# VH-VL binders against Carboxypeptidase Z (CPZ), part 9

Target 1, 134 residues: Carboxypeptidase Z (CPZ), of Homo sapiens (Human) (q66k79r27to160)
Amino acid sequence: NPAGECHRPPAADSATCVDLQLRTCSDAAYNHTTFPNLLQHRSWEVVEASSEYILLSVLHQLLEGQCNPDLRLLGCAVLAPRCEGGWVRRPCRHICEGLREVCQPAFDAIDMAWPYFLDCHRYFTREDEGCYDP

## First folded at step 17 (VH-VL)

Design V5 (from U2 with heavy chain S106D)
Fold by ESMFold2, fold request of step 20:
Structure V5 (fold): chain C 134 residues (1-134), chain A 122 residues (1-122), chain B 112 residues (1-112)
Amino acid sequence: as target 1 above (134 residues)
Amino acid sequence: QVQLVQSGAEVKKPGATVKISCKVSGGTFSSYAMHWVQQAPGKGLEWMGRIIPIFGIAKYDPKFQGRVTITADTSTDTAYMELSSLRSEDTAVYYCARGDYDFLYDEGMDVWGQGTLVTVSS
Amino acid sequence: DIVMTQSPDSLAVSLGERATINCKSSQSVLYSKNNKNYLAWYQQKPGQPPKLLIYWASTRESGVPDRFSGSGSGTDFTLTISSLQAEDVAVYYCQQYYSRWTFGQGTKLEQL
């Protein structure tokens, strides 16, 4: 909101950055994340046991390589959001929307609903708020 | 020391159906994709399809689509391949194999079953 | 789908000599973000299932003798047996597992 203020990006929150430790997200372009994540998970054990993470781990084979790696990395940005210099970045809504448009047919082909944690209006933010493009 | 143990050899008539089992011994398959591979006598390896047991979702090579059904029973750690409308050309050894379904850690098909010979003749 | 082509179709090599088998994919099997080639090599002896030798193009599976090595990247790959042993007589298959799973046609390796 404030014009001309020297400030952190609007899509960022102050956070303690920790090492990213999810093997399914090990090819992400960043190495640090924070807890709680965007789903309010508070530990690696909770994330790794979650149905959301398990879905990401199988996604490439489930969609026969369609949307790899972009959709998996988008999900990684929800479960392990980028944390840099004490700031967490929320993933970009317009990236989510573009991927949903391209990838929805792959989910339809296996009679599987679009994952709720990839709802573009729930965990994703606008580009003018300084979002992260996975 | 995980092993894949397949059901025994079968002799079938044309038009029949065969169902082959593949049981995980010394582990579980819930963390893996289970593959099926056909090898006709004197021929190479042909991938038929795979299932991701935790999701129960199978995919097939177009060559076999419509005649093959791959299923899994997580309570018994057993995968199944059913091939219908058998022809003499389906005479082959059928293998099950496992691989990690996580793309970043997929090391190929690291464990194979012993194979099941299916003979289709009049 | 990615087509895998091996050469030669058959090969005869004297014991103790080097054997070289080539494999080409119709499309790259390199994943740029981890720099791994999703290419495997299998050995199959008569009456036995295939046995994994090499994965990620150059990584030897546990228990595989060090005379077996894999090399190459992208679309061109090579399996090398540095000093052929009698037990290495088999059919060898390359396989891509980058996008779905396809095998090469196989290379029969025989003792001269």
Scores: ipSAE 0.639, ipTM 0.858, lowest interface PAE 1.5, mean pLDDT 90
Fold by OpenDDE, look of step 19:
Structure V5 (fold): chain C 134 residues (1-134), chain A 122 residues (1-122), chain B 112 residues (1-112)
Amino acid sequence: as target 1 above (134 residues)
Amino acid sequence: QVQLVQSGAEVKKPGATVKISCKVSGGTFSSYAMHWVQQAPGKGLEWMGRIIPIFGIAKYDPKFQGRVTITADTSTDTAYMELSSLRSEDTAVYYCARGDYDFLYDEGMDVWGQGTLVTVSS
Amino acid sequence: DIVMTQSPDSLAVSLGERATINCKSSQSVLYSKNNKNYLAWYQQKPGQPPKLLIYWASTRESGVPDRFSGSGSGTDFTLTISSLQAEDVAVYYCQQYYSRWTFGQGTKLEQL
């Protein structure tokens, strides 16, 4: 998956890229994101106040270290989507599905449902659509 | 100027239950995790468990699993540790300690309570 | 669980001299993505709760004197007091917080 291509993937949307400034996603592989994010949040204030972001922030301890950092970075791909060359990049659906399969028991163990903002079908794209691995 | 203030010393008989409190003042309660640490007389520090008040989810060391319950009241900024089926070996000072719940920014247990002595004797 | 082992169990050092305490973890506590070691050092004086001295293996907590320093990476760590002061007499603990939380057995530092 290309990290430096400036052409538009089939499922990519045009966007204005901004610097990534989300502390719990600071170890992401990319440095630019865009608003609105995939959840239609339009500012850092909204993102940071969201329950989705709070969940990602506590995820490591919540799941006893399981599925970190992969699951957290998956969430970061939704809350602060990768932006390159004026295009929004979307994470791969198969990555989401794989992590859900592996990490579901960790959620079950704490009686928590799979997060809705990690809906693999809703927020993630197929490999042939130019997705990337978060 | 964050402080953790714990409840006073307890004297219990074997088989009894003790519940001690830890109140946070001067800072945010829900923005951190609360840990409980046991220290037997003249012995080292031993982690017992942790709660994330935002979610009310606690985890415990297997050594204490089944006997310890950690809870949090966000309305009073107070964490609780309840230890049941007390034994003489449970005689110890118990500390609450604050830590960050964000793995990327966890800087250890930076604020500690003054400790609560629990004495278990027949 | 990650086991923490300190050495020595106790040591006596003269005032003004260097004190060195070692800590080993049974597994690496280094997170590769941020290159941080999830290792802390605590000081505990008699009748007092532990006090955080060092976090991220080498970062001093606010208010901690410069004579305290932490070093190491991966599984081997060291706490150094460059010039022992009378108030430094205490028990010192290392702690990993990479995976759950475990303490070393402690090192008693006394004045010679």
Scores: ipSAE 0.761, ipTM 0.903, lowest interface PAE 0.7, mean pLDDT 94
Fold by ESMFold2, look of step 19:
Structure V5 (fold): chain C 134 residues (1-134), chain A 122 residues (1-122), chain B 112 residues (1-112)
Amino acid sequence: as target 1 above (134 residues)
Amino acid sequence: QVQLVQSGAEVKKPGATVKISCKVSGGTFSSYAMHWVQQAPGKGLEWMGRIIPIFGIAKYDPKFQGRVTITADTSTDTAYMELSSLRSEDTAVYYCARGDYDFLYDEGMDVWGQGTLVTVSS
Amino acid sequence: DIVMTQSPDSLAVSLGERATINCKSSQSVLYSKNNKNYLAWYQQKPGQPPKLLIYWASTRESGVPDRFSGSGSGTDFTLTISSLQAEDVAVYYCQQYYSRWTFGQGTKLEQL
C-alpha cells in the first residue's frame, strides 16, 4: 500500500525510454515511452499495424468529435505509456472510469462495444499506485 | 497520382433508386474516409455523408438520413452512395471526395471525383 | 452543428486587383492542442469539381499559385487573391472540418 504519488523506477535495461513516434498520439503531454507497451507490442511497426492504433486514428470522426481529445489520449497511454528517466507510469483508473461514463452513449449510438484495450481494471492503476492523468 | 473515378450519368424517375460508384486508383483506399457531396444546379455544396472503409462505418447528414446508404468495398477500392425515393429536387451532381480520417492530420478534402449527374424527371 | 457563412455572395474584381472573401463559423474551429484551425477553402471553376486551395486556414495546397492566401482564426477567416487573374473566375467555398463537415454557401468571383 504505497504512499500516493511515489514512483518506483524500473531497471534501466527493462525500461529504456524511447521517443514517442505515433502520429495519432503526437499531442500527448509527454514525449517518451517504452517497449513493450501495455499490450505487449514490441516495435513501432507492430503498434502502427494494430487494430488498436487504427481505432484511435479514426476515433474523432467515429464519435463525431465527442470525447476528443481525452478518450484518444487515454488510448495513447495504453499503446505508448509514459516513460521518463527510466520510470514507466500507468494511466489512472478513475480517469478511464469517468470517461467511460461520459462517452459510453457515443459508442451506443454507433452500436460499437467499448474497446477492450480501454478496460479500466486491466491497464489502469489507482492513485495510491502512482498513476497519471493522460 | 491518386484519382477518384465515378460511374456515369444517370436519368431516373421519381421514386426510383440510384447507386453511384467511386473507385480509387493510384493510391491507398483504406487509409482515408470517403465523403459524398451533393450540388444541385446553380446551388452550393452540401455534405451528404461519409464512410470509413476500414471500419465500414458510415454517418449521414440528417437531411438525407433514411434515404442514403454509403458503403465501401475494400477488395475493389470502391465506395458507393445509394439514394432512394428520388425526388425532382435530387437532380444534382454528386461528388465523392477523400480526406484523412486522423483528426490531427486531416488536411481537408484533397482529392475529388469528376462528379456524376443524376437527373430525376418523369 | 457548425454553420458556415460567407460574404459577399458575389464579387466583381478587375484583373490585377485584390479580391477578399470572408467566412464566419458559428463556433470555433480551432484545436488548441495543435493550434490549428480546421478550415479549408475550395475553388470550383465552371464545369469542374471543387479543388482544394487552402487547409488549416492558411496552408496552401501544393500547386496552388502563391497569389492565394488564407488567414484568420477561431471563427473569422479570409481568403485573399492578391492580383486577380482571368482564370480565377470561379465559385469559392469555405468549409469547416473540425466537427462533421459543413460548407459555406459559396462566393461567386467574377471579372469586373
Scores: ipSAE 0.679, ipTM 0.861, lowest interface PAE 1.3, mean pLDDT 90
Fold by ESMFold2, fold request of step 20:
Structure V5 (fold): chain C 134 residues (1-134), chain A 122 residues (1-122), chain B 112 residues (1-112)
Amino acid sequence: as target 1 above (134 residues)
Amino acid sequence: QVQLVQSGAEVKKPGATVKISCKVSGGTFSSYAMHWVQQAPGKGLEWMGRIIPIFGIAKYDPKFQGRVTITADTSTDTAYMELSSLRSEDTAVYYCARGDYDFLYDEGMDVWGQGTLVTVSS
Amino acid sequence: DIVMTQSPDSLAVSLGERATINCKSSQSVLYSKNNKNYLAWYQQKPGQPPKLLIYWASTRESGVPDRFSGSGSGTDFTLTISSLQAEDVAVYYCQQYYSRWTFGQGTKLEQL
């Protein structure tokens, strides 16, 4: 059964949508994002230099392919959230939780903590609030 | 245009250590992962490990874990592979090779070094 | 680990004839989101390093003649040389790079 997108949170995040320009996120299903992003980065230069972005670019190989590679796209939705019609969509919490369940053993195997910017209860929202499913 | 230039052949005794260098010339060092591959005489290719210089992390095949150390020096665009506790079975040609570390753009190992023969003999 | 198995171990083919080398992985190397198979083919001539021929199962590396082609998906892959040239005599390796890096055992291609 489909979940319908509906109202976004109130307009503190209304902004100009810009072209998505992150190399590691070029296969995202959307083409527009906004600044500041969910981590309050304000430019592509800042995002591309961030440890969060660098981690996403190496993540699959660090985890030795032992979890769902869609985890990269989840991180992309935090660093470059979907922007449509001036509205920002947060990524879905239930997708984050599902990916964490699959990927947590791979993080444990390399003694790496779950990344803070993928905290399912901080940067992710419920499906009934119009979240984006990466 | 990019070349991976390896250090010269080595002759070692059992129990010794060898360190092989791989310098990148004519291209970008930090944009790639650097891999090391062993090929025993008359045998196939065997992946040993790799390093991602921009992130500073190396990983190894379990067969070599504990004996191999792979490092990178971004100031000289050079990767190193050090193999300790050498055995006669480690007699092989050792190759470095590069590949993109970003899974979305990984096109395999597109450039290889010429190889370094290591002979382990009493 | 993903085990790569090639067949045959060796083959002999007359100049101008077709050569076919098969490679099977113990688990899928396909990433569904980009629909790419993380499978490469390498050629190695005596005394030389391996040379990349094909990546993503079917994409030729720059400078590789179009008589080389790759096909297959998931777990079953094929390298085809449509018209063998004398310079194609070599050992050929498949390699998966989906989860770490694992080579097949190699296939020696000889001129009949």
Scores: ipSAE 0.590, ipTM 0.845, lowest interface PAE 1.6, mean pLDDT 89
Fold by OpenDDE, fold request of step 20:
Structure V5 (fold): chain C 134 residues (1-134), chain A 122 residues (1-122), chain B 112 residues (1-112)
Amino acid sequence: as target 1 above (134 residues)
Amino acid sequence: QVQLVQSGAEVKKPGATVKISCKVSGGTFSSYAMHWVQQAPGKGLEWMGRIIPIFGIAKYDPKFQGRVTITADTSTDTAYMELSSLRSEDTAVYYCARGDYDFLYDEGMDVWGQGTLVTVSS
Amino acid sequence: DIVMTQSPDSLAVSLGERATINCKSSQSVLYSKNNKNYLAWYQQKPGQPPKLLIYWASTRESGVPDRFSGSGSGTDFTLTISSLQAEDVAVYYCQQYYSRWTFGQGTKLEQL
């Protein structure tokens, strides 16, 4: 453990933490992230150039404000995952599923599919695994 | 400083189509959204639509849906608004206005064009 | 759509006096997570485009005099000019940009 911790927290992976420096995620509840992110991006340059990040940046306007603005934070949890004590933390699946339920009509209204990088099953973890609320 | 420069006044017949341009100078084009706002003589401001140039995606107010087309040319830093099937009621000043497309950094429409008068008369 | 309603429609104020314009939104334009209201105020003089004065309900745009201030949260907002100057005669608009973009009907501020 790079941070000197003996045990990995639940829903966490070993990681080297770096300062969070992502414009559209500046209001995240954490200040440190890690590379690679959950999409296997390995640098800020790659993240910022990614279609996922650009979509996340315009998402609220794209959905015409008909979705919970917190949806963006799900994307942040994936593109710039929380890193704490030398471990990457995973966001809670039930939070993702809840937001999807609320926001799905907004996506349907513009004939847009739920973003793949917001796959609740793939990138989010259960409560019993020690997830956090983004 | 950032400036939006619109094309000149237009005079059109009913049923015609008008296309006005809005060129950005002194700043970035693709880092913002471009809005179009209508103002009839002596009336208030009405949002017509918006384009996000980086995506090429435009949305419109239902009032103008079907008659308005907003486009962007990133190679020339120019946005366009085309209004078809013109009516006398379309006589107005049309403004382009810049705004951030990121919800966290949206500070309203901070830069406006000088406006383009469109007169529709028989 | 969120409907914006200003009051009054017109206002006459003496030079040096306080001017107050109200704006109500049919729905809240407050984002609870960052506590920011997506509400802007614009000033428009005859023959000119609108000018941004206030954004996020209470933050002055660069170059805007201190006598202009915005307040309020949720659905009720106020633009205040602490001491009216001659150059402040104009039409003022509130705008929400939380969900799409809608303007108030405008308030004409005149000198008494």
Scores: ipSAE 0.873, ipTM 0.927, lowest interface PAE 0.6, mean pLDDT 95

